Miniprotein binders against a7ua95r516to809. Designs and how they scored, part 141

Target 1, 294 residues: a7ua95r516to809
Amino acid sequence: ASLSLLSISDLVPDLQFIFFWMSNAIEILYFIQQKSPAYMQTIELMDDKAGSKESLLSATISANEEAMTILEEVIMYTFQQCVYYITKTLYVVLPGLLDCNPFGTEPSSEQCRRAAGVCVCAVCVMPEAVRRVVSVFQTTSDLLQQYQVHSEIQSQMFAYLFFFTNVSLFNQLIDKGPARGWFQRSRVLQIQASVKILLDWAKGAGHNHLAQKFFAKFCSTVTILASPPQQLSQMSWKALCAEHPSLKPVQLHRILTQYQLMAELGPLPIWQPSSEDEAYIYRTVDLLESFENH
Short names: E, the ipSAE of ESMFold2; O, the ipSAE of OpenDDE; V2, 0.75 times the mean of E and O plus 0.25 times the DockQ between their complexes.

## First folded at step 8 (miniprotein)

Design pm1c (at its last look DockQ between E and O 0.87; V2 from the best seeds 0.00; counts 0 for: pae O 5.0 > 1.5, pTM E .612 < .8, SAP 71.266 > 70)
Fold by OpenDDE base, look of step 8:
Structure pm1c (fold): chain B 294 residues (1-294), chain A 85 residues (1-85)
Amino acid sequence: as target 1 above (294 residues)
Amino acid sequence: SDPYLIEFAELLLEAVEKLIERLERLAEELGDPELLEEAEELLKRAIELMTEALDIAREGDPERILELLIEALRLMAEALRLARE
């Protein structure tokens, strides 16, 4: 199927299989880790009949290490596969989030309308483009819960997915934003509202801290762009750096430059980078976020 | 009998049984009952090894039990690899 037609629902069967294996491997690994010390201690307390105790202990250690290694490989592989499939679906739906008008009368989901009542759940009132993104995360959450995946692995999964989402949205906004008019105040406010819906979902799903951490760059960018010219023009470069520490100097400079162009502001000396940052604002290699740094 | 190895073998056995059921359902859903046959065969072999391990656990040879459980894990990992392709 073309990437454009790939939905998270189409991947659910494959994801279910992968999550099953991942969960089982984690459970077995945890079992070994918890039971091995007690088992080794039991061997150590056995009567040393004919020097067999040391050999048995060595064999047990080796066997446990091998078993743990295999399980860790399975966990790592299954985790990577889940991330691969889920991020493919995110890649398809994330561009729609930037073009979304959450203030428009978009028709609520057909699925909830077919139930004999107007579902007013938070998902049903979401704009279609936001709902599609949330659906990917919700499906992931549901599968992780269904298969009782360990909470640490769930947190790592969401950390990566939020990271990926932030990088994707940030890079698209910085690269395509000027050309698409996403730096216009009205469009920025739409983007801000759409992202707020996503963050509110993440908060409701118990991932508030992760969402705040990993969306920081995108949220900072949107916050700056959403700021009224009268307010933003009173903020110094140093104040903006301090308020938005997730942004590199080159990124902040780019955002402010594009904001200035969009708002038809003349040169603002107050936004002049510090002498310390002046060398960094030209590091265009640092402008876009990398997907590899997670 | 080693109660920890018995518990471990029982846990693995339950996991593999659930996996076979899942593979069967996936094969049915895809309309290709042969798609996962090789993976299922490996899992069935893993069950045999774990069953043997449980029997040996009664005899008190922990080294042999661990060997069988490790081999079962290897078969499970290979079954997983095949199911990905």
Scores: ipSAE 0.025, ipTM 0.500, lowest interface PAE 5.0, mean pLDDT 83
Fold by ESMFold2, look of step 8:
Structure pm1c (fold): chain B 294 residues (1-294), chain A 85 residues (1-85)
Amino acid sequence: as target 1 above (294 residues)
Amino acid sequence: SDPYLIEFAELLLEAVEKLIERLERLAEELGDPELLEEAEELLKRAIELMTEALDIAREGDPERILELLIEALRLMAEALRLARE
């Protein structure tokens, strides 16, 4: 399909429909959880008539179990459908973060360009590639609030979206970075600035904890690549592992190898893996991250 | 005459009515009034079950009402599966 078919704006009607089903299921589930115990107490206080009291209590327990099972399956299914559609759009827009130059000063919209001499809003100065990613997150947040989705479910959804974003950006940087020149220092600094804007959005939206947790691997990678050579070359392998625990040995080794090449520090390896870690730096199956939720 | 079962039935009836309205709006926006007809039929059947449950609530047969409520939930879940197509 075309990239315009994958935009978040095109999916809003479908997402509204799915969130509406989810919110209804949550409301009914909450009702059962909050009101059924009192109802069962009422049954226990009934006059016993030919065993009617016990048969009603048994039927009520059985009905509650089945109702909750049905509703939990609906909630899980609708959650997965929302995540599926949102991540499809996110996957399309994320590579632009690695290619953009956030240091441009021109507004991104015509209305903001016309007002640039008197007023420049924060959205208008945001690079278009970053704005596209933020738009996906902001639209998701707006929909979750519009349908009054429980805050724990909102947190779970953003936890997965940030996890997905981290895996996508990290994998693309590691896999395509050499061919695309993304390991060059000027590009790394541009990437770092773009990610800073995204992290600022997450902080302002109340998701700072989730962003810090789930972006750690990509942020560690960019931090290492942005480090001045004089400072980084003074750090041992052990020290780097301790400062960047989110990186596996094969990942850290690849990042440092690319850093040394781009900083023109000669062919002799500067950072020597510990003897324990040396078994892991050749595990290419561990180089890229899985999109499976952990 | 059980306030819990009456409230349960009213909550489900309201949810199903809203879902039917949403389905009909979606079908109209897409220019096909028959779109999602199968899902709509299941939700209309769920309304029939909820209406019967409310009528029976005055008779004090709560086990029958529970059966109707569960069947309505099953129809609502199946309508969702059909609507995803």
Scores: ipSAE 0.428, ipTM 0.814, lowest interface PAE 2.6, mean pLDDT 80
Fold by ESMFold2-Fast, scan of step 8:
Structure pm1c (fold): chain B 294 residues (1-294), chain A 85 residues (1-85)
Amino acid sequence: as target 1 above (294 residues)
Amino acid sequence: SDPYLIEFAELLLEAVEKLIERLERLAEELGDPELLEEAEELLKRAIELMTEALDIAREGDPERILELLIEALRLMAEALRLARE
């Protein structure tokens, strides 16, 4: 256990076991993949003296395919179990990120040291709600490194965790935001700052590209909500769609409607969507994102 | 004997030996020896089959060698499957 594991300590023993088996299965699979082609090529070049070449080749292909299929199944299952446990924890802590104030008058954990009456405070802290989310990501990173999981699997893991986080935050904001006051400008700026802390963590951990890709929808939403009213009212529908390609027409329309309501700007200005976009913006089934997209 | 079949069996044996080493270290760390003991028993059987396959490969019976390697791979997969909850 490391200092970063305090937030999810009860989960760590189960995760350690699953990461162990996943890492071992990946190592065996890669080893077989590396050696199998050379062996197959050798059989194909053999003289068929006893008529056994075809039988041996067929049996070897079958055995390798069966072994690889089983190992891939084990890897996928252990990966899905890790994702299940980690995302279950994330789902509990993520809503707090929408309610916290990183600009704060929150008590800081500043350490003050005195020498001849001089006080030196030199530490920066993040809000507790943000720290809980970061701790889940950090613990995942620590476990992947501890068990020497290949970088491509690490990338897949964080791709899914960022995807899940984006969907969870977006859906919470769109569905519950009006009742919770999250669309108020001051609250939106707090949310933007909190998300920036998560994105900065991802950059420091070497996952900047994944974070930019998978947080695009939520970041676009927060960017629009933080925009000055005069700038937003002067943009055409086509320009807004071009600036925010990650948002579906129905999602963009919902965000703009909530923005106008909270800003008390009166009736929503007419943006001229295309006939197809106009039809699509009334499809409620496309408003919220699915957690099951891979 | 087929030198590539012998090399393949030797490489699988190395992989199984590494799994046992990692399993033993983790059992000590977690203090959960009984479930890991079952996995270790399956891996030991896989090693026995691979050792037999290597011995037969040196004698030149390719059909028996292939049968033993397939069974060893299945036992290794079964040991890994114990990760399922």
Scores: ipSAE 0.012, ipTM 0.283, lowest interface PAE 8.9, mean pLDDT 70
ESMFold2 (binder alone), look of step 8: mean pLDDT 71; pTM 0.596

Design pm1d (at its last look DockQ between E and O 0.03; V2 from the best seeds 0.00; counts 0 for: pae O 7.0 > 1.5, pTM O .554 < .8, other shape alone 2.902 > 2.5, unsure alone 69.13 < 70, SAP 71.528 > 70, placed apart)
Fold by ESMFold2, look of step 8:
Structure pm1d (fold): chain B 294 residues (1-294), chain A 85 residues (1-85)
Amino acid sequence: as target 1 above (294 residues)
Amino acid sequence: SDPYLIEFAELLLEAVEKLIERLERALEELGDPELLEEAEELLKRAIELMTEALDIAREGNPKRILELLIEALRLMAEALRLARE
């Protein structure tokens, strides 16, 4: 696959190959872990006719450790390759969620029929920008199920994909929001509706806990920005921190500053940070999230 | 006979045969077959090692079987690296 691939469907053959390798490695690793102890007991019960029991037991232990090391490296490599290719696709489609108008966009049911061959696909009722993102997640889910990847690895995959989505959307909103008009009330409500559709997909796919955990920063941001001014103005800084623990002080301060500007609540700051947090509200190095942390 | 080593060899053999089928499909679709053909040859060598391991398992030489199984795993891992280059 190359960086020029813009659709998850173009990556499916490569992803099928990688998931298949990963699934086979997991199955072999599981076999060793489940069956090797009984084999070692069999060796210990052998007649030691030539004094060879300890040599065979030592060789078996060494071989099992080597096999497990090789398999663990394959699993990690294939996981990283899947994440790399999938997130390249996500990077291209995620910005559209911030520009999307889910209230005025007609579903593309004909487009869904041609792409999927399914008459009752839920993707057909979504705005195009949301559909592109859901398609990446749904294709990933379908591939993980098709190759019977262990459920713990599936959870780790979606944890990272939701983390990546959160970081990408949050950073773009914070960094480009003023110039793009994304802090305007009507746009925030559109973004909120689009995110709701995405969260509903995650819940229906069995990933609600992971989505709640790893989307928390972006969801908190949109919830604050969507709040009515009368309600938000009555909340203290401390109450907002308690309601939105995923937001760093510099991030919360920036969000509230933009909210106050767009709601025309005057130039004087309404929300006063606690003395503990005041040291951190101007740390611009902490404003944007790193793709390497979660 | 050694049922653990036989099961290990059979599991690897089945996995490698399925991987070859998928690699051949990839060769038909992708434009650079040379690296994928090298990966396929490594997998065919892994099949030879697993077939030898199964034959030896009937003779009760477990240290040699362990050596063949580990080498087959190394060939499978290298084939993966070549298929992704």
Scores: ipSAE 0.356, ipTM 0.780, lowest interface PAE 2.6, mean pLDDT 81
Fold by OpenDDE base, look of step 8:
Structure pm1d (fold): chain B 294 residues (1-294), chain A 85 residues (1-85)
Amino acid sequence: as target 1 above (294 residues)
Amino acid sequence: SDPYLIEFAELLLEAVEKLIERLERALEELGDPELLEEAEELLKRAIELMTEALDIAREGNPKRILELLIEALRLMAEALRLARE
């Protein structure tokens, strides 16, 4: 199927299989780790009548290490496969979030309408583009819970997915934003509202801290762009750096430059980078976020 | 079914089966006869579960393999506990 037609629902059967293996492998690994000391102690307390105690201990250690190594590889592989499939679906739906008008009368989801009443749940009132993104995260959450995946692995999964989402949205906004008019105040407010819906979902799903951490760059960018010219023009470069520490100097400079152009502001000396940052504002290699740094 | 996950499950089961066999032989050499008999029965059941899991893996239905493996490991843990008492 073309990437454009790939939905999270189409991947659920494959994801279910992968999550099953991941969950069970984690459980087995945890079991071995918890019981291994007791096994070793049992062998150590045995009478060495045959001189076989040392050989048995060595054999048991080796077998446990082999089993744990294999389990760790299964966990890593299954985790990577889940991320791969889920991020493919995110890649398809994330661009729609930037073009979304959450203040428009978009029709509520057909699925909730078919139930014998107007569902007013938080998901049903979401704009279609936001709902599609949330559906990917919700399906992931539901599968992780269904298969009782260890909480640490759930947190790592969401950390990566939020990271990926932030990088994707940030890079698209910085690269395509000027050309698509996403830096216009009205469009920025739409983006801000759409992202707020996503963050509110993440908060409701118990991932508030992760969402705040991993969306920081995108949220900072949107916050700056959403700021009234009268307010933002009173903020110094140093104040903006301090308020938005997730942004690199080159990123902040780019955002302010594009804001200035969009708002038809003349040169603002107050936004002049510090002498310390002046060398960094020209590091265009640092402008876009990398997907590899997670 | 992911062929890699099946192969990986087969390797894991083989590794655990070898562990069971090693532990069984060691218990036969060192254990109290009464507790040993109970422990040996648990190990035997663990081996049977592992064998079933391997057969299921070879049939290409890996969905129960890890569940059987967990149960086999639990039986091994109980056998080792009994042999220590």
Scores: ipSAE 0.015, ipTM 0.371, lowest interface PAE 7.0, mean pLDDT 81
Fold by ESMFold2-Fast, scan of step 8:
Structure pm1d (fold): chain B 294 residues (1-294), chain A 85 residues (1-85)
Amino acid sequence: as target 1 above (294 residues)
Amino acid sequence: SDPYLIEFAELLLEAVEKLIERLERALEELGDPELLEEAEELLKRAIELMTEALDIAREGNPKRILELLIEALRLMAEALRLARE
């Protein structure tokens, strides 16, 4: 917490320490869960006096409950610390994804090509801004694998990291997009291509289901904004709501309004909200997502 | 004389030894050497409790062994807290 945040690489020693504590706590918890029931059964089957047998059973149950409470607290604490450091790093690198042109020339790839005479590293095939984000996820995956963290904990961690990434990207696009020109079609296509590289990484890492679930809102937003005018104009408000259930009516309305402005489709809205949705859109001020629902 | 408690004590001993080794590497990198040294002292006390538990296990006092193992776990958790402060 005293360490200055420069890059994910600068946090690796701190993260290794925390993952190591988490891994040890999980291993001890697993031992208790797997072996304590058999031990308690052994105590119950003893031909010893009832008083000494019952006392040992009571002591064992109490000790197991206390041990599991301590271990669960350690696991939760270390998990929260890892998430804190990783998301703090993501917060710094994620805005670059929205300004990234994956179709442009990346100077960072030149060193790999010239030095080797051939491109042998994955970093040579993705834009620097995307590579910075992927490096955070890859480092997390490497640490989880290195310390053999249970798959359920790994899934929970990537679920939260994808949730955080989705909220961060969506909020930045909706809040700053108009001023930054991010709703221009050319910029949206660049964003879509960059996000596809990130999602392809998640699929390769075995997290496709989590990525589809937690990136739904941002992916829906980019899909709508990247839609050809002819295709989008043929869809009713009801059809768009049904196709993009992750978007709240007020969010969908803002996205479509920005699409009309940037696509120059004229002043008349071609997408009419239902009377019920229109009432909520009119009264709702909060377009942005909260980071607190996880 | 109590296989479960002996295995438990041995597992905690192995975990603490690995944590001490990791703390020694972290002292240079994370900073705050005073807190990390205090954490290491708590882990060394946990080793003493587990060594006592293993010695007592030969005499068959399982309730005392459980007390020592839980105290060792508490020391490990406090060491983590200090190292992360």
Scores: ipSAE 0.666, ipTM 0.892, lowest interface PAE 0.8, mean pLDDT 81
ESMFold2 (binder alone), look of step 8: mean pLDDT 69; pTM 0.546

Design pm2 (at its last look DockQ between E and O 0.03; V2 from the best seeds 0.00; counts 0 for: pae O 6.7 > 1.5, pTM O .716 < .8, placed apart)
Fold by ESMFold2, look of step 8:
Structure pm2 (fold): chain B 294 residues (1-294), chain A 85 residues (1-85)
Amino acid sequence: as target 1 above (294 residues)
Amino acid sequence: SDPYLIEFAELLLEAVEKLIERLGDPELLKRAIELMTEALDIAREAEELAREGNPEEAEELRKRILELLIEALRLMAEALRLARE
């Protein structure tokens, strides 16, 4: 069927418009916050021959409160619109990270084609699935910088984008992994390498701490699945919970069950949940993560 | 001197003019420009009344400037909402 395929580059004109509105609203809000207190102090010092400065002060307070409310609503609306459009493109490109092979990528740039039969230029081209995800993040970063969006808003934007990426990848791995063979060790190592490239981008872009915080669940999952069987089978449930606090008991249980199956460690469960966690390992309502973060 | 209301009006006017360049010439943003132009004219009147020793009349004009600034903001926010519908 013909799908409505939107790349991030197709959305740039709309995103530029939305970021411009957001930036204007932030600038006006900042102006009010920084200048209004001094103005109200000058009203307090005005010569009050008719006793009307109290009326002006009251009107000023009321107007500033309404202005800030309007501007905050514009900022929230434009932020939500940006997130909606950006995550729409992320949703389309993220599954490819689970299917790609970063070790089998061939260089295709003209810079790597020096002579037939002799190309000493190492494979320097990021796998295409990873490039598509990085392109979304890089385009977002470029737009935020172009419009000089306040650093707190930039951090909040990337916090949500990394959260969305983590939820999307984790849910797909857990939900589709058995049918797609994604729990096979060779596939896990490929996924781990692809995620490493993405994390390296985040570190180079100045978002390392946000990525560490918000990718924790997916990264923990991949780390467990990539562990050698001899090492992992000797770790207790309690030790794994301590090493991977981002994983809920039902999630850790599911990951270990799939690991045991793929590593052919026998049908008898190796990892026994703590008595406190035993009530929760079958709560399928808690298995997948929500994209909502209220 | 009370540069706050003038600076506020000028900041809004600059923002509206830039937004019109991106949206074309929408009616709501043109009306916001009219409100800000009126606010700046009233700001000149308020300064003159204050110098002439008419502080109550100057303060009434400053309250009107505030009303015009808020209405302009409402129009800008509405223009954004309509552009994204």
Scores: ipSAE 0.640, ipTM 0.900, lowest interface PAE 1.1, mean pLDDT 84
Fold by ESMFold2-Fast, scan of step 8:
Structure pm2 (fold): chain B 294 residues (1-294), chain A 85 residues (1-85)
Amino acid sequence: as target 1 above (294 residues)
Amino acid sequence: SDPYLIEFAELLLEAVEKLIERLGDPELLKRAIELMTEALDIAREAEELAREGNPEEAEELRKRILELLIEALRLMAEALRLARE
């Protein structure tokens, strides 16, 4: 069955099974880590009239090492399976986030209402595309809580999911943005609003620090593209590099070039790299992000 | 007393019983239950021997319990692998 055709809801039974296995393995591993040191100490303090105390201690150490190895392999396998299914679902729903409008329907829509004598579009409800992405994160959070997965593993899961989301959105915007019109100011503002909904969800879920860390590249990109021409024209290349350290020079150069074209600005010296920076830009081939740079 | 070995075997038994309920009685998990039940019986025998002043025999039984616990964990790991194929 192709996972690209399934919603996150369709995967819940499989994910529940995998999280159930992961939770049980973690509980057993935690028990060994918490209780085995005390047990080994009791062996060392035993009266060794038989001369077999060292043999029991050695057997206990070997058994604990083997048990921990087996459990760590089970935990790693189940973690990788969860990540695989969840990121496959994210991959299908993420492009929709770049095309949706969180500010409501077109002005000509029959759903446009008048309020206090002013024509206002329908109340801003989370767009379906954004809701689908949030549903993946929320379902993951719910399953981690349901199966009482330790906070450290929960943090690792969301670190990877945010990393994946950031890379996917950044690569889609850079690679397909020019052809899809996504660099137009009105579209960038829509993208910025949609991303804010995801970041607000992450903050509410207790993952604000992870979201700030792993969305930095995409957020920097959208911030630059959403900047007014008057504001951006006052900044030097060096100042922009300093303000957006998450962007590689080649990435920043591409973003500014697209901004200049879409804003219909003539060549502006203020955004030109130095001769040394130019050499560095031409020496790097890292325009798109790798999913393995973690 | 062997609270560590007994608690370990009881924790594994509880985990495997919960896994069997969801998987519908796989052979490997049933074998793991048998091994852990045997481990609990041996643990009680080891505790009794230690109280009677036979520490040498008690220590040999404790080593046997460790072997059974590891075999049960290997069976659990194999059951997961087969369930995901």
Scores: ipSAE 0.623, ipTM 0.889, lowest interface PAE 1.0, mean pLDDT 81
Fold by OpenDDE base, look of step 8:
Structure pm2 (fold): chain B 294 residues (1-294), chain A 85 residues (1-85)
Amino acid sequence: as target 1 above (294 residues)
Amino acid sequence: SDPYLIEFAELLLEAVEKLIERLGDPELLKRAIELMTEALDIAREAEELAREGNPEEAEELRKRILELLIEALRLMAEALRLARE
């Protein structure tokens, strides 16, 4: 199937098997970790008939270590497979978030319209492009809960998905934003509203801290671009660096330069990078975020 | 065939055999061993098919291997749950 046709719903059957396997492997690993010390103590308390105790202890230790190693590998593999499939679906739907007009009269989801009542749930009132992104995260959340995946693994999954989403959206905005008009104030406000809906969902799903952490770069970029020229032109480079610490100097410089062009502002001495940052603003290699740094 | 699945199944078998000695509910774990053994047999077949240049059939077998291993892990988890009570 073309990547363009891949929906999260199409992957649910495969994801179910992977999540089931991952959950069981975690449970077995946890059991071994919790019971191994008590079992070793039991062996240590046994009467040492003919040196059998030491051999049994050694064999038990070796078996537990091997089993734990394999279970950890399975957990990592299944985690990576989940991330791979889910991020493929995100890759397809995320561009729509930047082009979304949340203030437009886009018709509510067909699914909720088929229920005899007007569903006014937060998901049903979402713009289609936002709902598609939220649906990927919601489906992931539902599967993690359904299979009772350990909370730490759930947190790691969402951390990675939010990281991926932030990198994808940030890079698209920086790279394609000028050409697509996404730096225009009206478009920025649309993007800001769309991202707010996603962040509100993440907050409702219990992932507020993760969302705030991992979306920081994209949110900072959107916040700067959404700022009125009268306000932003009064902020020094140093003040902007302090307010938006998630942005590298090269990224902030790029955003301000594009903002200046879009707003038809003359050169602003107040936005001049510090002497300390001047060497870094030309590091174009650091401009876009990497997917590998997670 | 994912060499990883074979290695995993082999190591799980060894782990389960040792768990039988420890947990005292042999029926679920014995059934898990049966499923993992079947998975290993299918995995070897999948490797042979992949080597013969039939990757599509090998991928179908890989799905079956995964199903068997998942079911085995489920039985192991249930045995472990019962041993915790």
Scores: ipSAE 0.016, ipTM 0.422, lowest interface PAE 6.7, mean pLDDT 83
ESMFold2 (binder alone), look of step 8: mean pLDDT 79; pTM 0.731
ESMFold2 (binder alone), alone request of step 10: mean pLDDT 79; pTM 0.730

